Miniprotein binders against a9bab2. Designs and how they scored, part 8

Target 1, 221 residues: a9bab2
Amino acid sequence: MRQRLTVSESKAIFHKEFPFVVPAVYRRLVDELIVELNLLKNQERFVADGVFAIGLTSIFLDFTKGYKPENQKGILLEAICKCTGFSASNLEQIALEAKKLANGLNTNEIKSLITDNNRDEKESTYKLINKNNHYSRIIAIGIYKLVDMQSNGFNKEEATENSYLDLVNNFGYTKERVEKDVNLYKSSLDKIEKALELIEMNIKDEKRRNKERVSRTKPGQ
Short names: E, the ipSAE of ESMFold2; O, the ipSAE of OpenDDE; V2, 0.75 times the mean of E and O plus 0.25 times the DockQ between their complexes.

## First folded at step 3 (miniprotein)

Design vg9 (at its last look DockQ between E and O 0.65; V2 from the best seeds 0.00; counts 0 for: pae E 3.5 > 1.5)
Fold by OpenDDE base, look of step 4:
Structure vg9 (fold): chain B 221 residues (1-221), chain A 117 residues (1-117)
Amino acid sequence: as target 1 above (221 residues)
Amino acid sequence: SDEELYERAWSLLESGQFDQARDIFSRVVQRYPDHAKAWLALGLTLFSMGDYQRAVDSFRQAISMNPEDVRAYLIMAYSLEEMGQYDEAIRMYERALQINPDDEQIRRALEEARRLA
């Protein structure tokens, strides 16, 4: 019986696995992921499938775009996963497989994969996309990203901003719940991106000013 | 020189070495309390470190010296939101809009903050 890790135990393991200081702007992300993953690991009806993996990896990538130093990002994800009993490498692989599958399918075809549990569909697809998985905001984001990726793929179906909502019921969730979580995600991400942009602009401005000062002090010989 | 240290601190901030940057900027503002950009830099560093309260204090100093600094208001607002102080964040966004009334991004941020208040 794999001993259920408490949140406190997971946090302790995290600090061992990630011996670096997490910048404060990312601490909330890390804490929330650790709590969420810990809770999910303890749910009997939870499966870490392709949708979940897409959600988790996307959340992590989106919120850590400005993370410095960049070489710590991989270690950070690994630490978050390991401390909660997940494998980052496995999840990344599963996410990649799910993305590949989704890129080849339109929204209706994806819908069919969710509903047709009975079709002799290759054992591999059932493992990637599960209906009635234990709900998580991570899964909500996974659904959103799954559809968003299609809009950028070969099938330029005019995916509207809310096209992901058409799949929500097929997954066994309510549109209102998923939409709320996706909107919160978008809002939070926007704030962080704006903050980071402002910081970067200030840094660039200072660098420019410094260069100008140095150039003025060089006597034109 | 203090100027060289100040420039180094900006590089440290850029590279994510926040503790070192903070220490230098803290020294600079202590030695030069009227240096508005140093206060701003300290605020940015503290924000990056998640010390939002101290960031706000630093931004307040920067704004007092340069009341037309839109960026300072925005980052201060973000800091306030992280602390759940939405009413004060709203005031910062409103002030930012007074300076830049056509900035749609600030308007959206204000509207969002109002929804959370």
Scores: ipSAE 0.402, ipTM 0.793, lowest interface PAE 1.2, mean pLDDT 87
Fold by ESMFold2, look of step 4:
Structure vg9 (fold): chain B 221 residues (1-221), chain A 117 residues (1-117)
Amino acid sequence: as target 1 above (221 residues)
Amino acid sequence: SDEELYERAWSLLESGQFDQARDIFSRVVQRYPDHAKAWLALGLTLFSMGDYQRAVDSFRQAISMNPEDVRAYLIMAYSLEEMGQYDEAIRMYERALQINPDDEQIRRALEEARRLA
């Protein structure tokens, strides 16, 4: 029998696990995640490390901020992971622990973690960062988010928007590739956020206009 | 009444009931073809459904009545990109920047559209 799923087979499992309509604004996100996770599952060199888990959970959270109904949002992530052979709950736990470990570390301390051979890998259910992991846009976003957490916390360093690129060579990737994928992520996120902002503002305006109309025309109290 | 249907269509759009919202907004713009907000709402609904060509057509109507509405240019540009029509998307981003010249999000979208063209 088969050890690996095709993308088509993963999509079939997804529809079984998520038997709801996915709104069009999220369909590309869902499709791209299924394809990317399917490909990564087939890579012997790939390990779902802390950076990957941060990347995946951050991408999903950022792009689904406006998802309705809310009770389907968690089911959606679970279906995406399950149909590609991953566990959403496991990845969310890895991301949480990775964020705890990275809290308060500057870029040089993170570089030390990447190059430190003293860490006992048997004592951990995951590695925070696996050097030379198979490249993924999800990992690129994870690297970006890992550094971004430093600039937004109480233990800030003076970080520029591109400080995450200082880490890229320690992963065995090229700065150009990572920067391109991070910029595409930011641009795509901007598009979704602007679309949602437009819808929300128009709904708010119409609710105010309706309230004013009803208050003028309604007889009695 | 038509006003009540219009307001219900906004609630349907908010709740993700796009087919029903589209049907009502389509009737509103048929009856009130100079209703800029209804054309915008129809465009947003069609965009959310992935019907990008009809979304563009609706945004053109909204723009003809409110040529300073940066929102219509932006979502029309997004719709055009999804259809691979990058030259026209670029023109929509450029018009949006004429209205809001300091909007870095629009500038990034424009630069990316130029690379894909």
Scores: ipSAE 0.299, ipTM 0.639, lowest interface PAE 3.5, mean pLDDT 80
Fold by ESMFold2-Fast, scan of step 3:
Structure vg9 (fold): chain B 221 residues (1-221), chain A 117 residues (1-117)
Amino acid sequence: as target 1 above (221 residues)
Amino acid sequence: SDEELYERAWSLLESGQFDQARDIFSRVVQRYPDHAKAWLALGLTLFSMGDYQRAVDSFRQAISMNPEDVRAYLIMAYSLEEMGQYDEAIRMYERALQINPDDEQIRRALEEARRLA
């Protein structure tokens, strides 16, 4: 008789834990994360692993780059996690440990680390990937971000695309599904960044016009 | 004055006080329906509030007076995509690309919207 939170129950808890207004441009992000995390928490064998933690924290940080005030980001992430039965502080720690494990490694070395991690970390609670987890777009994005962080040089984006798709095949994921979800993530991120930039540019243009108008009206001040 | 009120509305938009900014911009466009910049400002405010349909309506008014405003077409397309209206978003990207035919970013956005439709 395990108690399962419904999406509606999670949303009620969210509003209690986050008593501030979520700007409209971030509402879909919040809603989608609550739905996905609620789904994952209700899976019998789901365990938060390194790539999941990297995926969740990276998605949150990337989509909230323009969030003001800055000090609310931690509260927002904690509310999203608490309302779905997760802990933001634990996931942030897992993500840090996973990034340390993968730091400086290429794709082949990451493959080897994943294989070895299941045998050698009997005392550690932080595994890079749990093979019992079902597919999740958060995990897929986490794998993409892990590879992206290690990629350098000319054509970084193309190198990342080729490398992470090869890596996800070794996790038993469908390349087509992973590619679709990662591309939707990148497209959505690009759109919100461009929208915020357009709004800011128009505000700056108008402030410039107002200064010019005031200067012409009171040239002696 | 109406001019001071309009100026204040932009500051309210910048500080995230969307309800107050919306009310002022709405009043300005009712008194000056040919004020293209005020229609654009109302659209930006409504977009920021998540009122995508009213944002699109406001942007349509702005572009009817300034049909070469690439930014208005782009944020209107984003608004339409948020509403799942991919066919109309495609039309907005096509118009933006007609104005800036060498813009790779607009071309990629158009291709992505066509895949989602």
Scores: ipSAE 0.520, ipTM 0.858, lowest interface PAE 1.5, mean pLDDT 81
ESMFold2 (binder alone), look of step 4: mean pLDDT 94; pTM 0.945

Design vn1
Fold by ESMFold2-Fast, scan of step 3:
Structure vn1 (fold): chain B 221 residues (1-221), chain A 117 residues (1-117)
Amino acid sequence: as target 1 above (221 residues)
Amino acid sequence: SDELLSQWAEILSESGQFDEARDYFSLVVQEYPDHADAWEELGETLSEMGDYQRAVDSFRQAISMNPEDVDAYERMAESLTRMGQYDEAIRMYERALQINPDDEQIRRALEEARRLA
């Protein structure tokens, strides 16, 4: 009898659930998500709540902005979740509900939404914002995104930095750990976005050059 | 667990120039699957990385769109030779020589492939 899925078993299930080729640029993201989710599934204290769901869906959407074909993205997220024992549709729903709950709220109001991670209330269908959950870099990004979505104006970045760091203590995490993980995420996202932009420009340039080459040869006779 | 947290910094990190080139050309052929030159460049990059099977598959795509591409046949044959598939490598070199009969380098490679078979 199976007690836990190994990473190798999750990867085998992934390839059955996702019958398409994962483009090379996304393979590292897919591998890292499968590993992280597999490890979290084995943690007794871990709860897949709304903050976690925001983190996971935000990471996936941000790093796959350039994914083609577009119609495979939903299947890809579903395969990543299913092969590690999660449900993409359930997490997407919980993320949406957590975003709705926090919509229009300032940092102090969000603090009032943070509840004890009380396992005695397992009958609750949805736990959205909990303190003292088992730490994950995905949750760290979830906290950052929850605050980032409420920030606006030309000083948005500075406002978000001050607000989410203040909020970290209310979740029961250390500022040092969360800040490190959020900064790594931001650096990786910026690098991916710049790479995709350069690739799009090069594709457009190549298409233009091909059209010029064809136009050049047409009047040759 | 902490060792896995450090892997976020490695998303699209450089493990070498070949990884970056592979990712680039992979996106190009996904957007423009009829772009023969991009398939050939992807094949060359994969070959340099030692991924000979995927290199062959990429060169095969390039040849299907440009059957007179001598370089693609030669490079496919090189990857086939690295995999020990000498009979198919010989056929690829023979096709390359049909297109460019005076290529002494390809003739030499064909003779070596025949010696290894």
Scores: ipSAE 0.000, ipTM 0.144, lowest interface PAE 15.7, mean pLDDT 76

Design vn2
Fold by ESMFold2-Fast, scan of step 3:
Structure vn2 (fold): chain B 221 residues (1-221), chain A 117 residues (1-117)
Amino acid sequence: as target 1 above (221 residues)
Amino acid sequence: SDEILSQLAEYLSELGQFDLARDFFSEVVQRYPDHADAWEELGETLSEMGDYQRAVDSFRQAISMNPEDVDAYERMAESLTRMGQYDEAIRMYERALQINPDDEQIRRALEEARRLA
């Protein structure tokens, strides 16, 4: 049995759990994660399994690579999870166990892990890699990352692109839907990374100008 | 540089991060006060944030440098209307129509502003 939280209630809990200013470039990410997790918590068929956990932790880590101050990142993830009825520490543990289970496996071997480990088919139990879970963009990214983490070497990106869609049908999802959501994730990640690069470039330009101004005011300049 | 700050502000606007976009456009116009396009973008960003007075001030700067900018007159008039300053909004829409007489959208906005006055 799950208790329903409104978005307003989640936001109130978030600000209590995260008593700092969220930098503007991350506000959309935070809002979208709160909304998505709130929706998923209300889905009776949804299971917060290993693929979901990999997806959520990967999204958070990828989008917050440039987050400053760094020591607030853990508190931010905890607040996002807590305000929507999830546990960040539990999900991080689940993600770690799922990554260990898939470690060193190719896509065909990973297909063998996609199973229902329920002893009672009527009831949802804890699973690391679960088929027919309630669909989420977070799960789509989890599938992508599950393959991405096993791809190594010169053509890592190409290897991932050629194989993650091969797993999608085994999860009970359509290739078109998962591909669309993974591509949207990549586009959004690229956009925030470009914004951060431009911010860094501006900071470097300001530091250079300040050094030049200081040099001009010193004796012998 | 001017181009780096403007491009960053545009990316931030697309991400819905209007606070940061405002700050970067503000920096552009402070360093390059004759950059009419940046003043207009600053006004647009401020208007999206509901800061209509500062939006009007920014559009006024853009218009002073580019008095043929129909978009700046229209956007300034919209912000003036939001503040209930209908008489000045009417004058801005009238100026916009002098530049683009066949603009039906501006004509409808002018009629609405005249109704509210």
Scores: ipSAE 0.000, ipTM 0.221, lowest interface PAE 10.5, mean pLDDT 79

Design vn3
Fold by ESMFold2-Fast, scan of step 3:
Structure vn3 (fold): chain B 221 residues (1-221), chain A 117 residues (1-117)
Amino acid sequence: as target 1 above (221 residues)
Amino acid sequence: SDEFLSELAEWLSESGQFDQARDLFSYVVQDYPDHADAWEELGETLSEMGDYQRAVDSFRQAISMNPEDVDAYERMAESLTRMGQYDEAIRMYERALQINPDDEQIRRALEEARRLA
């Protein structure tokens, strides 16, 4: 009968649903996702649509690219979603449906898919990409990814940057706000990717030194 | 950026993930050997892992760049004390007190190091 979960309650449920140690490089991501999702679930205007689902699944996939142990990733996403009142499997399905809908479309064609809140209609296609949804940083990344997935070739990054901002007004958001959140996402992703690469290089160097030490401790070779 | 990597490594250390924090701080000081704060944080992380000798070496690098860093002298002295190197620990506490003469915590630590010596 509880209408709203507090952030503290969501965190308690998370630790029950994910009984493993979250590697430190991911703890801030996990905490921020739990906080954001908890707050969104408590927003009456918020709809967990296709753009949101693309954003959330893309963030999780991109930031957990180097996650070890690999077999815990699915459980981690499920725990993050479940503790905040979402379903990981449902969001993954919605993300896939939205990606299929947008597949091969240019920016102007994607604009045509953005529709008013039509919760009273049974048309799942139109419900996947809604305008005037309650704003979230996750939705901002979802908009960026919708365009990024369609961009290809030499100027992929430049084409995405020129195009995704053209969509944000059609969603009912400001370019400044979305750009700020997308840039923060890119910066944070770069930081984690570089940190993981440095950790991996350091592990390789340590293994090399260990092999050398083992060789040196064997007399008469 | 050394600042961003140091922030991430500090967060790792605060979360008790000393292995990963050590690796990141080690990489920061390798690429930015003049980053005194990263040397000090590396020393603290190594000390928490029980690698007191490398901790002392890292604090020594920090002190060489910031010779008025009271905290670095105190942390180095703590690592030296854990290794039973009381004479050098006493010298580090004495230097810390020269910089900050009214520090009662350092004075008590100095007295304890003298007792253990």
Scores: ipSAE 0.000, ipTM 0.166, lowest interface PAE 14.6, mean pLDDT 79

Design vn4
Fold by ESMFold2-Fast, scan of step 3:
Structure vn4 (fold): chain B 221 residues (1-221), chain A 117 residues (1-117)
Amino acid sequence: as target 1 above (221 residues)
Amino acid sequence: SDEELSQRAESLSESGQFDQARDIFSRVVQRYPDHADAWEELGETLSEMGDYQRAVDSFRQAISMNPEDVDAYERMAESLTRMGQYDEAIRMYLRALYINPDDEQILEALFEALRLA
């Protein structure tokens, strides 16, 4: 049966599963993922399929590009998943399988995996790219990333923008909601990357100034 | 005593009597210009009164004496944000984060300043 954990209970389990300090810059991401996953696990209609797995793993990897120490990243994802009733290893495998299925496919070919209702599909294929799943911003980002990975060359970003919105109706979602959530994801990723870059530049600048002060004081002492 | 005057001014500020608090803190910093705490309290009082430019100037004095005062950087950045000076506010938040990298509240303020910029 469903675990029906509260968000508070999931957070308590998280701290037991992840016995390290989460750096301040990542705490909001961790909290938001725990809340979202907790709520999704309690939705009867929700299925953790390939698009969802691509979305979750992509969000985690993109936002934790600068995570130190790096050897804790795997433990962090595992703790976020375990405390909400998911398996990180299973989701990573499902994401890899979904990426392999989509490899080299254009948007119309990807639609065939989702919405060809007249085709005899295997249950495993359906579970990897499921239509009418309970909506999540994680799934929205998964759809965007699935299309982005297949777009190559010059004007890749524009090609992705045109294609993923064309695809969202085939998942049973509204373009307005998906576009809003994808744009928020892009904005948030840009902000954390800029903040990390500024923090790193500030650290380097302070070290340089301290070194220069020491050097300036020594001549003629 | 500068400490007795500062304590009286602090009590006036806590009760919302910012005009009187400002006058006392102004006298304290004029007589004791190396009193970092009084400069910080003057800045806070000026900020509450909506005098953001003088608040920033007062926080700069406090920071010059205590360059590791996280609170002074944060309060200065808040006043700069209220003036629409987002680039300088971002620099102040970054300095605060350099001193205290685990401060989630300062990180949230930095993200907000970046959004407004």
Scores: ipSAE 0.000, ipTM 0.292, lowest interface PAE 11.4, mean pLDDT 81

Design vn5
Fold by ESMFold2-Fast, scan of step 3:
Structure vn5 (fold): chain B 221 residues (1-221), chain A 117 residues (1-117)
Amino acid sequence: as target 1 above (221 residues)
Amino acid sequence: SDEELSQRAESLSESGQFDQARDIFSRVVQRYPDHADAWEELGETLSEMGDYQRAVDSFRQAISMNPEDVDAYERMAESLTRMGQYDEAIEMYIRALLINPDDEQIWRALLEAYRLA
């Protein structure tokens, strides 16, 4: 029997495992992940399956694309996982194996994996999809990403939007809840990307203004 | 207590007694090095005295404990600008904008620092 960690205890462990400055735009992400992972780890029958691992690693990777310094990203993910009782290396491996499995499957084959019958994975260290897990935003994003990986070509985004909502009913989730959480995820990514673009644009604009100013300035005597 | 000493130093700063305020905040951070607010107040007091290098060092300590305090990044960048360290000032303004990307004052300060670089 593992003792349940409180969110405050997890945060204290996090600061010990990650002794660096976390910019505030990423601190909310870190806090939300710690809360969600702590909640899931305290669920008696929770199993870290393939869609969970894809969801967590995708969220982290997508939100930290602009993170500086880049060499701290691996330490950050490890600290988030350790403070809540997970292993980043284990989850990364589960995600990699799930992505390999998903690349070989079409949407109908994925639907077959979420039948109500027990499925025995004889050689697997995980199950791709454990439909007995309670709802989580991380799992919802994992399902979205799983379907996104099956889509290609010019209409990739449209194909993903059409397919993942049909698939989500087979998990016993409400389409409205999943759609809301996926849309919030996409909106939050857009906000971070916009903020980074504005910073780059302003720096470039000021370089142009400095060059123009220099060309107008007459040398004094 | 550290809180009583900090309040006394704040009152001294408000009355323009920066030398006495600096001495008290310095004692507080030496005795309680994890007191983020005291590091920040020390930095502000040093900046007002024109000791920009020690102000930067103090703000750096405050930021290490409270990385979401946009004011600390902004004040550190201002001190760096006063020292002519424009590249580092630009980095601090960028970090402040990652916390609050809509802050017009910080955008104007970033542009000014860039002009001076």
Scores: ipSAE 0.000, ipTM 0.129, lowest interface PAE 16.0, mean pLDDT 76

Design vx1
Fold by ESMFold2-Fast, scan of step 3:
Structure vx1 (fold): chain B 221 residues (1-221), chain A 117 residues (1-117)
Amino acid sequence: as target 1 above (221 residues)
Amino acid sequence: SDEELFDRAMSLWESGQFDQARDIFSRVVQRYPDHAEAWYMLGYTLADMGDYQRAVDSFRQAISMNPEDVSAYLNMALSLFEMGQYDEAIRMYERALQINPDDEQIRRALEEARRLA
């Protein structure tokens, strides 16, 4: 038998590690993350570096903003990582270290942090921001977030949009591919935010109607 | 009586004992299958417990006895939405709006459900 998990095996492990119901609006996110992480674990040249870690943790946090119950959120991330052979706590730590390294830097200064992971050389120092890593849409979001974290004020999103593509070639990726994946991320995030607005309004109206109905059927009190 | 069993289930549901409430509402509908309110409360309790498929089945029974029950369509729509069955959820919102065409909240819910589909 192979040591690497199939997607089906990862999904089976996920259900054992996360014994709760995943609300419908998050099911696509969970499924897509499990598939992507499983595929990446099978890539010999893939490295779970700081950019990847920022991408994964940012995607999870952005899409689960408003996840209820809140106390299941940490278990959900742990289950997604564990079922695909990753560690959520290790990736959270790596993301934190990468964010510290890039803190306060502009786009050109961040370019100087991007180093070749020289696999033919003996290196004792872990490199957090690497060029020529095996491509992932998660890494695309990580690149976007590296720039987004350094942009502040009312024009934050526009400044990020104008700058993150400048980094892409330094990582060894095409602007077309990264832009496509970042745009898909933004579209998907908007869709889940609107779904949560719909759910909240429907729950509010439904709880009002149900309280009225329960009051009418309750015995004499 | 059906009313005494129903009232007991309501008290358990109000105290958060959903598993026991579910069991007694289930017994009410088994013995008194024309008790529309018990079917509705069974569905509502099942949805609270995350058992959306059984909730939908229970709301269908309530709707079959009271086709004008707006709340049953709305709760069925929410349960279908939680199961990822968006097109059927939209149809339930459409039915609710047909019954109550001037309901702004239902109209808004339908518009947003269609946008997410």
Scores: ipSAE 0.000, ipTM 0.316, lowest interface PAE 13.1, mean pLDDT 80

Design vx10
Fold by ESMFold2-Fast, scan of step 3:
Structure vx10 (fold): chain B 221 residues (1-221), chain A 117 residues (1-117)
Amino acid sequence: as target 1 above (221 residues)
Amino acid sequence: SDEELSQRAESLSESGQFDQARDIFSRVVQRYPDHAEAWLELGWTLEDMGDYQRAVDSFRQAISMNPEDVSAYLAMAASLLQMGQYDEAIRMYERALQINPDDEDIRYFLEIARYEA
């Protein structure tokens, strides 16, 4: 048994590892990830496997699309992971390995990967995709993304929605819980993307109006 | 002095020693409950610790002492957003914008909050 790392202790480490200002729009994401990762790290049964890694990296990358300054994005992910006892570089590597393993597989083939949690460690498949891991919305997103990356064509979203729910029971989770978390994730992404578009338009319009106003007060313009 | 204690607490907070900073600011506001700056600093420390409800309460005390302090409204709004209390956060940003009508950052945050609601 280890002593539980508190959220305040994680935040202290975060400030040492990320000595920059987090833009207000991303503060909620950062705070929620620190809290959830802190909780997961202190769950004895939790394993940071490939599905979790896909979920975490996908959430971070999707929500920080357009993060400025761009060169701080990598440092931000590293700080979030390190302050909660994880390694961003290790999780990014595990995510890539899990994506490679699942590449081109259908739902039934993916199910076979998750049914052998007790298999020999030398069989590379079973370190990455585990049954009965401690539940997290991050894992829920990982399951969704694991299927989403295999789907293509005109009806990609509908195909993914139908397929990922078929996997949920094989992971030892309830469809209701996973579906709720995936739907909240999709709604939040849509809202952030639309909000950023509106903000960019409003900023451009305001700059245009200010330029016109200034021109009216200058000689000859 | 109170200023020396507040400066020490600010330094502790900057170095991530939130528990110690919180304790110092808590003692300052108990001894000087009308010290608006100490209530603000306590609120920010609590926010850094993830205690958003107590942070909001502390910022509310600061606002009651200095209702023209834009930073107090912005800090309270940020904590309210973390708690999902969008309508009250919007009102805080609106009041901040009334005090500083040309502040592009406040307008940006208000637009985000209105959309999240």
Scores: ipSAE 0.000, ipTM 0.139, lowest interface PAE 13.5, mean pLDDT 78

Design vx2
Fold by ESMFold2-Fast, scan of step 3:
Structure vx2 (fold): chain B 221 residues (1-221), chain A 117 residues (1-117)
Amino acid sequence: as target 1 above (221 residues)
Amino acid sequence: SDDELIERAYSLFQSGQFDQARDIFSRVVQRYPDHADAWWELGLTLYNMGDYQRAVDSFRQAISMNPEDVEAYFLMAISLERMGQYDEAIRMYERALQINPDDEQIRRALEEARRLA
């Protein structure tokens, strides 16, 4: 009998498509993205629209800022998407077009743009958001990022915090759920950044100890 | 000098030139088999290159001299998981957690490995 792709099957495909090491600090990110994308692919009502694409690409880029070697980042995103039935190149293009469409607009103009896109009769893969879309934490981050990128000046963070929850109401999502997922994203990003700092400090400390050891083994000068 | 070669290897590693770093660290451990730090650096370099079997072998040399090297146990465990050796990976995670009981990342990795075993 025919079964839908399981998370375990996606993980097996991932290791075939990404034959390199995922450093320990990024394993949770990779596992969570594979699980979430696998579950979303099995939802009939889910649409990979502009805000979803912004969310996914933003999450990946933010969490992998310190990833080495840098040339593996593109392959990593491709592997995560491919093993769950998505296309990284398509989602990157959708995100880019969605960002261009929203560029220079204030929050009220974004609300109007979203309404206009949802009234279009011609199907477009670059629709900013679909009001009938199945909820995802990735979409929550996409909404937050969409508002964040339109906020400018010395009060940017405060403006974003005051605005994105109002926008969420227009999509039929609950403010509490979106706020919880955005806050979890922020705390998780902080944790990985601190973990990377500890790893770098340990590497520097090891280099220092090695230099001291080398100096101690030289004949007295 | 050997000091300059080791410093060069660290610089190559930091710039992501793992092939060249591997060659230098390999030469260092051949000349100085008791150099725990060089074994650990070789293991980390091989790990970053996806050579999990050789990474595990190198980390084993490092921990034989520094049994409290929590990072070595952790990276050995991940390398073993990538090779499908879940039982041994679990043992390495347990060792790492014995050294650092409050390490949330290691605890979560252990729980996941136990589910996959």
Scores: ipSAE 0.000, ipTM 0.095, lowest interface PAE 21.0, mean pLDDT 77

